VHH binders against Malonyl-S-ACP:biotin-protein carboxyltransferase MADC (madC). Designs and how they scored, part 25

Target 1, 317 residues: Malonyl-S-ACP:biotin-protein carboxyltransferase MADC (madC), of Malonomonas rubra (o06926)
Amino acid sequence: AKWTELQDKSFLEATARERAVGIVDEGTFTEFCGPFDKIYSPHLPLMGEAIEYDDGLVAGVGKIGKKPIFVISQEGRFIGGSIGEVSGAKMVKTIQLASDLYEEMVSEKPDLPEEMRPAVVISFETGGVRLHEANAGLLAHAEVMDQIQNCRGRVPIISLIGSRVGCFGGMGFVAAATDVIIMSQFGRLGLTGPEVIEQEMGKDEFDASDRALVYRTTGGKHKYIIGDCNYLAADSIRSFRETTTAVLQKPMEEIETFRRIGSMEKIKEQIELVKLSVSLKPKDSMDVWAHAGNENPESLINMTLDEFLAQAKRLKA
Short names: E, the ipSAE of ESMFold2; O, the ipSAE of OpenDDE; V2, 0.75 times the mean of E and O plus 0.25 times the DockQ between their complexes.

## First folded at step 9 (VHH; framework vhh_8dlx_2)

Design k2 (from b4 with T28R; at its last look DockQ between E and O 0.82; V2 from the best seeds 0.69)
Fold by ESMFold2, look of step 9:
Structure k2 (fold): chain B 317 residues (1-317), chain A 124 residues (1-124)
Amino acid sequence: as target 1 above (317 residues)
Amino acid sequence: EVQLVESGGGVVQPGRSLRLSCAASGFRFSSYYMHWVRQAPGKGLEWIGNIYHSGRTFYNPSLKSLVTISRDDSTNTLYLQMNSLRAEDTAIYYCAKGTPLYEALTKGRSFDYWGKGTLVTVSS
């Protein structure tokens, strides 16, 4: 009964657990190392003894149709900008389990139907700049990136960005490394770091000291127009679930074409889009939207999702 | 039909080492994680550890320094290396097949088949 109520709940306002449960089919979500597992956890032999309950990250598995969906859902009530040792281990292990399940299935049936292929869905909610556990947080980001790389071509990984805190810092880079990024207009996605982009492009191509430009460029509608996210969803669990479901019906070969990094070609494409958005030297996002071909860009601000998707023109490199 | 046959047990002196083997048949061995468990006289079952196809291993913390689990997918054989054996390691040792992973994760049952066991007696 409560699952159907979750479908209408704002993705922005939902807790990490509500987002995780609501994305998969009703009654199918099993949480790993949840609040009730401390004494008699059935997951301990599979997750390892180092993985304990961590209220900052919800991990588990459910289904969309026949497809197993491993869910990682961050909770922004905790200090952002880093993944602690427990959260990092749980996230890494969850991605590893998705890969392990894929290998088991393909080993049993080499012609595995796409509808049975496991997937990972990551619902991000983390801040960007208050790194009070910097060394542990950076190691956790690298380990997650390794697991994402290990899944490429095998297990699609979908990023959902629409929660209140957004997705900033090193997790922005993690999100960029996944196969598909779905945002709502209220979602905030930071670049992996303006100074890192300057290093790759040169300071004369991107000026990271323009903090107003950096902040104005993080929202979902803007990210959609400039091509930093692949899909835009309404601010409801239902809309994120429907968009995720539609993406996961695509063959893995097609899903891989949406990836933003992970090859030299993808990196060059992302750099060119960022370079173009900066070279326009706009006062705000409206100037960028105009250059994308939107003759009346301010009219896009208050459009419903359907109106926006029908009318908005996206930046071409 | 799934079959698991443990071997390599016997009487061994304290402080010595022993390697147990488990011959697997009736399923695609390379696809599944495998477990070792043991049962000392008059005691319940004790989980020793497991190993995935990838070679990843996880161990009961009370036994971690004493055992090593390995597998040879070309011969469908699971191994348990035990070192520095003590009298309390006297037990029947069983290998067990991991439950298909999705079922294990959602229903909480980590293994579904095990063998007859092999007796290890640590005695002077």
Scores: ipSAE 0.562, ipTM 0.780, lowest interface PAE 1.1, mean pLDDT 79
Fold by OpenDDE, look of step 9:
Structure k2 (fold): chain B 317 residues (1-317), chain A 124 residues (1-124)
Amino acid sequence: as target 1 above (317 residues)
Amino acid sequence: EVQLVESGGGVVQPGRSLRLSCAASGFRFSSYYMHWVRQAPGKGLEWIGNIYHSGRTFYNPSLKSLVTISRDDSTNTLYLQMNSLRAEDTAIYYCAKGTPLYEALTKGRSFDYWGKGTLVTVSS
């Protein structure tokens, strides 16, 4: 599809590659070790031997304006977006390259303009670790998190969550460790998948087939209200791109303020919010929404995104 | 003008070690990743490895010889340590300057300048 056509495509329904190509400027995306690349990729000298093929993860570099954008995009249609050795390595190497580019640039020009600062964008679509590669997958998660930490204060990392599978498992931790989280109302973010919750709690307490319930617990609107999500975008590649662009226009110091984790103060704040939510003994997420100041929480469920953003109240500790 | 001058090559016996040097000038050495490549007689160029400005290194997994790449930014010098040399390691060894990283990533060109090379002959 043409880039212009991609812009109007649902982010939820798009392929990993479409998300990657569409999030950066037209004609700027270069994919690393794509499915049609030879065994000896021209990127081998730069990325190492660990990257041989797609493995359900698209990685590459493009631009938004003058800003290099390293893009990681997970494909949920490939083994549920689970992370293995190769896909994990691609994530790690891509983030490292962003860091390397930043260092190269500032070595030449210490007063690097903010508009030229490299960034990383990760579109999540995953349930976590691939079962048949559990050990490698776990290690990959840890390595990715190390790279994210290495980028702090240097290279902003933006999470995009609007895919069909959502962002679950260990990758929930990874997303939480990034600087900014952008979701759509159709995105889902959590540690434990709904099916696992049902298994543990019973169907009577939590029905994983209840889509409405699942979104009230892990969906974009809920995550926005409780502060786990920084921005909500419409369900289109265009909206995610525009939101990402707006965020990346901010100075690095401001971007860091959107982090959930990174200081004791932030951790304490998050803990307090969690305690508050628990103390309310909510029967449903709507109880939490009401406590946040939303007088008619039920009305928020089917509300348009614009209306929601105009009036929804966020939970405050 | 960018200049790369390799040194340290010669004739060595199998099993021995050799350290090559590359003196760089004409550019900000510390800002670029650097590569070692080699060309054996009658064969194409083979990438050996590189070292980033951060000191991180990558190596060709196909090479059985033990290699270590290092750099000294204070003297603008790149090094290649080779251990347990074999006859098949006979080649001209080149130092190469990395292409600006973004360009390398998008255009697939990893090298923009090369030295004249230094010959390493491994023979009994």
Scores: ipSAE 0.725, ipTM 0.879, lowest interface PAE 0.6, mean pLDDT 91
ESMFold2 (binder alone), look of step 9: mean pLDDT 79; pTM 0.796

Design k3 (from b4 with T28R S110Y; at its last look DockQ between E and O 0.72; V2 from the best seeds 0.00; counts 0 for: SAP .673 > .668)
Fold by ESMFold2, look of step 9:
Structure k3 (fold): chain B 317 residues (1-317), chain A 124 residues (1-124)
Amino acid sequence: as target 1 above (317 residues)
Amino acid sequence: EVQLVESGGGVVQPGRSLRLSCAASGFRFSSYYMHWVRQAPGKGLEWIGNIYHSGRTFYNPSLKSLVTISRDDSTNTLYLQMNSLRAEDTAIYYCAKGTPLYEALTKGRYFDYWGKGTLVTVSS
């Protein structure tokens, strides 16, 4: 499909490659050693090896305006134990390249205009890792987290969460560590998958087969209300692209104020939200939404995005 | 007026180590990634590895355990350390300046300037 047609495509239904191509300007996306390509580059020797055996993670670079945009787009069924080390290395290398490009550009022009600052966009799609794969996932998680930390103050990193599989497991912590989180109403974000949540809380309190419950507790509307994501986008590549573009026009100093992890202020906010959640003794997200000031929280579930943003009240710490 | 001048080549016995140098001028050395490439008699060019402005290195997997690339930005010098030399390491060794990183990633042009090379002969 043409780039223009991708803009109206559902972000939920799009493939990893469609999401990556559609987020950047038309004709600007260069995929790093595509899944079936055997092109070896002096700059991508590790990534070239990974791509030969990895059919799931799309990585590349494009532009939004003058700004280089490094894109990492996960294909969820390939993220896990058996290919986690390969896809993890690809993520790490892509973030490293963004940092390297920033340093090259600043070395050549110390007063680099904000509109030319490189950025990273990560479109997450992962269902989490199984228990016996946790150590491999933990190592990949730690390496990606190190690169995100290395980019702080220099290269903004934007999380996009709106794909079918959601963003669970260790990658939930990775997303929380990025500078900005953009979700759609269908996006799901959590530390563990719905089935593990059900096991820990019991089916009477959390039924993983109840799709409405899953969306109420891990979904974009809930995460927006409790402040775990910064922006809510419509379910289209266009909406994610436009939201991303608007965020990246902000100065780096302002972008850093959105980050959920890595400041004492954010830690205090999370502690107060936890205290509030405990004091409410909520059965599901509806009690939390009510406490945020939403008089009929169930009515928010089926609102369009525009209706929701006009009416929904967000939790205050 | 970019110049790259390799030195340190010569005849060396098998099993020994050798360090090559590349003196760079005419550009801001600290801002660019640099490469080593070699060409054995009767063979094509073989990429050895590179080093980024950050000091990060990447190597041809077939040579990874045998070579180390380093740089000294205060003297504008690139180095190639080669260990346990074998007769098959006989080659002309070239220093190359990398293209700007964005161009390398998007357009597949990796080298914009080359030195004249230094001959390493592993014999006897």
Scores: ipSAE 0.588, ipTM 0.802, lowest interface PAE 0.9, mean pLDDT 79
Fold by OpenDDE, look of step 9:
Structure k3 (fold): chain B 317 residues (1-317), chain A 124 residues (1-124)
Amino acid sequence: as target 1 above (317 residues)
Amino acid sequence: EVQLVESGGGVVQPGRSLRLSCAASGFRFSSYYMHWVRQAPGKGLEWIGNIYHSGRTFYNPSLKSLVTISRDDSTNTLYLQMNSLRAEDTAIYYCAKGTPLYEALTKGRYFDYWGKGTLVTVSS
């Protein structure tokens, strides 16, 4: 599809490649090791043998303005977006390239303008580790997190969560480790999938088929209120791009303040919020919303995004 | 002016080791990733490996020879350690300067300057 047409496309319904191409400026995206590259990838000298083909993950580089944007986009339609050896390696190498570019740039120009600072954007659509590659998948998660840590204070990493599969499993940890999380109201973020919760707690306690319940538990609005995501975007590639662009206009020092982890202070803050939530003994997420100061929590469920952002109160420890 | 000068080549017996050097000048050596490539008689250029400014290395997986690339930024020198050399490793070995990384990623142009090469002959 034409880039301009992609902008109006639902982020939820878009392919991984469409998300990747659409999130950066028109005509700037270069994909690493696409479906046809295999061992003949022109990027082999830069990324190594670990990246040979697609494996359900699009990786590449583009620009937003003068900023090099390294993009990672998971494809939920490919084995549920599960992470294997190759896709995991692509994630790791892409983040490493961002770091390498930053170092190259500052080596030449120590006073690198902020507008030229490289960034990483990750569109998550995954249930976590690929079952038939469990060991490799687990290792890949750890390596990705290691690269994320390496980028701290140097290369901002932005999570985009608005896909159909959502972001679950170990990749929930990965997302939480990034600097900024942007969701749509249709995005979902969690560690344990609804089906697993149902299995453990029983259907009477948690019905995974109850879509409304699932979104109240893991959806963008809920995550926004409890502080697990920083920004909500509309369900379009344009909205995610615009929100990402706005975030990346901020200096690195400010971007770091959006992190959920990375310091003892941040961890303590999160722990306190969790304790608060537990102490409320909520029967439903709406109880937590009410405690946050939302007097009519049920009205938030079907509220438009603009109305929601205008009046929704966030939970405070 | 950018200059790359390879050295250390010669005639060696199979199974032996050899260390090549590349002296770089005319650019900020520490800011760029560097490559080793080779050209065997009658064959095309083959990429051996590279080393980033961070010290991270990548190697051609098709090579059976054990190779190690290293660099000394204090002396602007690139190294290629080759072990267990075989007859098929006979080639002219070149060091090459990496292009700016973003250009390499987007344009597929990896090299902008080359040395004159050093000949390595592996024969019994």
Scores: ipSAE 0.644, ipTM 0.836, lowest interface PAE 0.7, mean pLDDT 90
ESMFold2 (binder alone), look of step 9: mean pLDDT 81; pTM 0.815

Design k4 (from b4 with T28R S110A; at its last look DockQ between E and O 0.59; V2 from the best seeds 0.62)
Fold by OpenDDE, look of step 9:
Structure k4 (fold): chain B 317 residues (1-317), chain A 124 residues (1-124)
Amino acid sequence: as target 1 above (317 residues)
Amino acid sequence: EVQLVESGGGVVQPGRSLRLSCAASGFRFSSYYMHWVRQAPGKGLEWIGNIYHSGRTFYNPSLKSLVTISRDDSTNTLYLQMNSLRAEDTAIYYCAKGTPLYEALTKGRAFDYWGKGTLVTVSS
C-alpha cells in the first residue's frame, strides 16, 4: 500500500512492517535485515551476525523531519510476537545503533540541535518470551532494558501500544522502562495475560473472555487514567505518527519527565498510586475511575476518544 | 584530504602474530568507526571487523584467526592484532573509514575511504 493510504490504516490491524513504515516520513524507512535480505546484508557489519532474518520483528531507520528514527516493530502474527534470540538481538542492536549515531553526531557537533537528535520508537505486539527459547528470550529482555537505560538523557525511546496482541509478559517491563508510552484505546498493557489471570484466580473471579473486563484492566483508557501511559492516540497509523512527532518535538529534558521510573521520586509516586488503588478495595476499575473524579465512570467505556480526552480525570496520588 | 596509511605487513611464518597499524588524517578520526578488510589473491574483499567511536568492537565470525582491533584517538591510529596466523590469512589488508552511520545504514555503503593496503604473507 502507498504510504498515504497506510496512514489511514488501523494501527490495531496493521502488520509490523506497515507500522514501521508508516510511523516515519514517506520514503525514508530502511529496514535492517529484512526477510529477503541476503545472508550477507550490508547491515551485518553494523548489526552483527545474530541478525540474519526477520524473526517476527521489523527493525530499521527512517526520519521524522530531520530526526533519525530507529524503529522496532513486533509482529504478533509471528508466534504471538514472542521474543527469541534473533528478534531480541535485533532490538538490542537497533537501540545501540541509535546510541552510536547520537555519539557520532555530538562528536561532530556538540551543540546538536534537538530537531536532529536520534530517537527510538518501539511498537509492541508481544506476549513476552518465546517458550522454546525461554533462556535466550529472558536474556534478550535484560539486554534490551540495559540498552534503554544506556539511552537515558541521550536518545528518547517511545513505546507504541495499539496492536491486537498488546504488550504483556516481560515486555511489559520493557515498555515501562521507556521514556514515553503512547497507546490507543484498543491497546493493552500488562504483565500477566488475561488467560493466566483466569487460570490462577478462576473464571468466576476473572473471565478472560470478557473483553470489556480485559480492557478495563489493561486497556488504553484505564492505563491513561491511572497514569501508566502518557498519551492516547486514535486507532490509525497517522494518529500514532502525529502523537509521536509531537512528543519528539519536546526537548530531551522534558521527555524524561514522562518516565514512570528512573528516580526514587518517580518510584515513590508510582507506589503511592498503587497503594491508593489497593486501599479503595475496588470491585472494578470503574471504582478507581470514580475515585479519580469521574462522576459517571461507566460512560467513559464507550466514549469517543476526543470526548474521553476532554473529560476523563486522571488518578492523583 | 582523507588519508589512510597501513603499515606492519610482511612475511611471517604460520602460528606467528602480527600487528598492523593504520595512520589516519584529514578527518575527525575519533568521530567515526573504523574497519579492517582484506583481499586474498583471487578472492573478493572480506570484512574483518570494526571498532566504533565508543571503542566497541565487532568481528567477522567466519574468521578463525584471532583478531583484536583497537584505536588510539590521540594519535589517530587504528590497530589490528592478528594471532595464530595461517596460510589462508595471506592477503592485502586495508584500513577503511566508516561512512557516516546514518548514510551507511540507509545507503548500504559501509566504507567511504580506503588505504593502499599492506601485504601480509603467511608462509613456512
Scores: ipSAE 0.630, ipTM 0.834, lowest interface PAE 0.7, mean pLDDT 90
Fold by ESMFold2, look of step 9:
Structure k4 (fold): chain B 317 residues (1-317), chain A 124 residues (1-124)
Amino acid sequence: as target 1 above (317 residues)
Amino acid sequence: EVQLVESGGGVVQPGRSLRLSCAASGFRFSSYYMHWVRQAPGKGLEWIGNIYHSGRTFYNPSLKSLVTISRDDSTNTLYLQMNSLRAEDTAIYYCAKGTPLYEALTKGRAFDYWGKGTLVTVSS
């Protein structure tokens, strides 16, 4: 079966479409396609704007169990990152549809079972076109962050980072705004932790323009140890799907406790963690891992995921 | 039983404005997208736009500057304001209830009920 074979495929090597199809239950994924046809396109009336198929972003909806899952999966084959307005608009609308579905369901059934709550899963892959994506002003990615904020407390949003290109630039801000970040050891995430904290606390208290802070190591094992991601998955679609499923079985109020930003207590914890990381002034990730309590940090490098999760100590503020 | 009844059509002169109404019953009006669609004589259906309960609207790009959709959830009424009417705006105008969203997205059926329409004729 093609879906069954996808489950063993490397998440790093998978296409955006393979990641999207493989994360949800077999046979449930419906991709949002927008060939131009004003009235006869089934998606045009629901989207409300002309959004065309774009190899740079796969969007759709499927299910995990009874839970509707809206999937956004970026394709890094486009040199220079996202395809501006088109990809951004599709992402914004997909998150908006998830919120709209939640509102419809609760309107019809105020005691909506947790197993029916819609969720959003975003599989990031962008090469860090930082000038175009880091500008939070009038760009479409700021609208994506607004939709993520609108979903807080209602629709959980899960970030997946393990694709070949990683998650950098403006999409790093987007990932930091979501509820849960799942990475593989090959995932790369940049410009996310310190920059988000500075946005909440102000530049004088925490200066995200500090080059050493911004260019810190980006890999999944490191991010897990320092607390920048919540979960590690193995490099397979199956592992990301299983981890996502486990997270989504949690009640919404528990999922909210994983969020890296959005409460004063979380902000304080992240500030102290970042201050500690900066004050250590490590030459590489090994110094940070040792400070977190890993007596032989080099031994962690080649561990399997299970071995790593059983032994690794995480940095504590 | 779902019912949608359009009204406000008639003969108007070019350049004038017209407001259409759609009275809805038999469902929770505020829970769904509502749409306006039109059909000119001898032509196919043309989607005009929609509105969600929050007031959020989306329009056919070709008509965006000419129309405004609004709703009043207290009276279960959908409205279409049309400005600067032209002869090519002559059509039967229909309101339509949005299909429950998950079904709409997965089955490609944006509308599940629509009315009998109201005729607008733009002529001098």
Scores: ipSAE 0.642, ipTM 0.833, lowest interface PAE 0.7, mean pLDDT 77
ESMFold2 (binder alone), look of step 9: mean pLDDT 80; pTM 0.803

Design k5 (from b4 with T28R F58W; at its last look DockQ between E and O 0.56; V2 from the best seeds 0.63)
Fold by OpenDDE, look of step 9:
Structure k5 (fold): chain B 317 residues (1-317), chain A 124 residues (1-124)
Amino acid sequence: as target 1 above (317 residues)
Amino acid sequence: EVQLVESGGGVVQPGRSLRLSCAASGFRFSSYYMHWVRQAPGKGLEWIGNIYHSGRTWYNPSLKSLVTISRDDSTNTLYLQMNSLRAEDTAIYYCAKGTPLYEALTKGRSFDYWGKGTLVTVSS
């Protein structure tokens, strides 16, 4: 599809590659180790032989304006977006390359203009670790998080969550470790998947087939209210791109203020919010919404995004 | 003008170690990642490894010889330490300057300047 056509495509329904190509400027995306790249890929000297094929993860580099954008995009249609050795390595190497580029640039120009600062964008679509590669997957998660931390204050990392599978499992931690989280109302973010919750708590307590319930607990609107995501975008590649672009126009110091973790102060704030939520003994997420100041919480569920953003109240510790 | 001058090559016996040097000039050495490559007689170029400006290294996993790449930015010198040399390691060894990283990533050109090379012959 043409880039212009991609812009109007649903982010939820798009492929990993479409998300990657569409999030950067037209004609700028270069994919690393694509599905047809042979062992003699020109990227081997930079990324190593460990990355020989797609493995359900698209990685590459493009631009938004003058800003190099390293893009990681997970494909939920490939084994549920689970992370293995190869896909994990691609994530790690891509983040490292962003860091390397930043260092190269500042070496030449210590007063690097903000508009030229490299960034990483990760579109999540995953349930976490690939079962048959559990050990490798676990290590990959840890290593990715290590690279994310290495980029702090240097290379902003933006999470995009609007895919069909959502962002679950260990990758929930990974997303939480990034600087900014952008979701759509159709995106889902959590540690434990709904099916696992049902298994542990019983169907009477939590029905994983109840789509409405699932979104009230893990969906973009809920995550926005409780402060787990920073921005909501419409369900289109265009909207995610525009939101990402707007965020990346901010100086690095400001971007860091959007983090959920990274300092004791941030952690304490999050803990307090969690405690508050627990103390309310909510029967449903709507109880939490009401406490946040939303007097008619049920009306928020089917509200348009624009209306929601105009009036929804966020939970305050 | 960019210049890369390799040195340290020669004839060595199998099992021995050798350290090659590459003297760089004409560019800001510390700003670029650097590579070692080699070409054996009758064969194509083989990538050995690289070292980034941060000091991070990456090596060709297909190499059986133990190699270590290092750099000294204060003297603009790149090093290749090779251990347990074998006859199959006989080649001309080149140091190469990495292209600007973004260009390398998008244009598929990893090297923009090469030295003249230094010959390493491993023989009994």
Scores: ipSAE 0.702, ipTM 0.873, lowest interface PAE 0.6, mean pLDDT 90
Fold by ESMFold2, look of step 9:
Structure k5 (fold): chain B 317 residues (1-317), chain A 124 residues (1-124)
Amino acid sequence: as target 1 above (317 residues)
Amino acid sequence: EVQLVESGGGVVQPGRSLRLSCAASGFRFSSYYMHWVRQAPGKGLEWIGNIYHSGRTWYNPSLKSLVTISRDDSTNTLYLQMNSLRAEDTAIYYCAKGTPLYEALTKGRSFDYWGKGTLVTVSS
């Protein structure tokens, strides 16, 4: 059983397609291939769009229980997971389809049961927008943000961050805008990447030799303690799937309470914490963890997920 | 009972415009993608485009500059505006109700109901 074997596969090591297939129920994933307009017209021939239709992004729909799940899964191996014209359009359209399905379902059944409400799951793995297609990538970023706003109160959007490349650049802002963020300890989430931090802090003030410290402050355990992610999962497709499933069983009203507010203010706060971490040497995240109330923060580094969740104290909102 | 009735067809001279209508009943018109499809004499079906209730449209790339699809949810009416008509636009034009979206996405079935069509003949 290939799907069953995927459940034990490391989320960090899984391909975008393996993550997409494994997050939804066995046998339910349908991948969107080629231009999305072709989905509504199976007799329309493809023209001029060949090879690499996914453009480093797997998109499709499956189910968890009765709930339709629109999946967007980035492949970091493909040009660092960078967002271009095609992958950007696929992301925008997939979120649009989830909204359209929700509207269709509610218009036919105004008392739509919560367990039938469509959702979007985004498995991020990207360093940012594609340089050669930068204008198209930035436009797609804005359009994705518009679609996320359109989904608020209607379609929950869950971010999954546990892949090798992490979630950086413009997609860091996209992840911050979603309703719920689930990370593994190996996941990395940055609202601003190291190169953007250098520009914002001034090159004279930010020494590139401290880049390892910047990356350490983007990790899943750190993000969980400071409240930038909502849930930690173990490094397996099974754990991400189980956590996603549990979140999606909650009423939409409750899911909305997990959303981060003051996104710009959070960005400034994170830059300040990174600046402090750089000035305090390699153990600087330990100081932040201590500030959150963890008396022996170094002991948290090697804890299993279960031990960490039982003991770690988080910053108060 | 779902019912789709096309109208507005007839004989038209090349270069002129024509607007087709489709009266829909028996379902919640505003909930679904609506499509226009045509069939020229001796040819297979050709998808023209679709429209969702939000006004978002998608067109067959080969026809995009020649047609405009619109809808009026208050009268349950779908429209196809065709401009600069050519002899090759001679066809029976059908409106079609989109299959419920999840089924369309997962089962490859794009239309669940369509009308009897209206004939458009482009000749002088």
Scores: ipSAE 0.609, ipTM 0.805, lowest interface PAE 0.9, mean pLDDT 78
ESMFold2 (binder alone), look of step 9: mean pLDDT 79; pTM 0.797

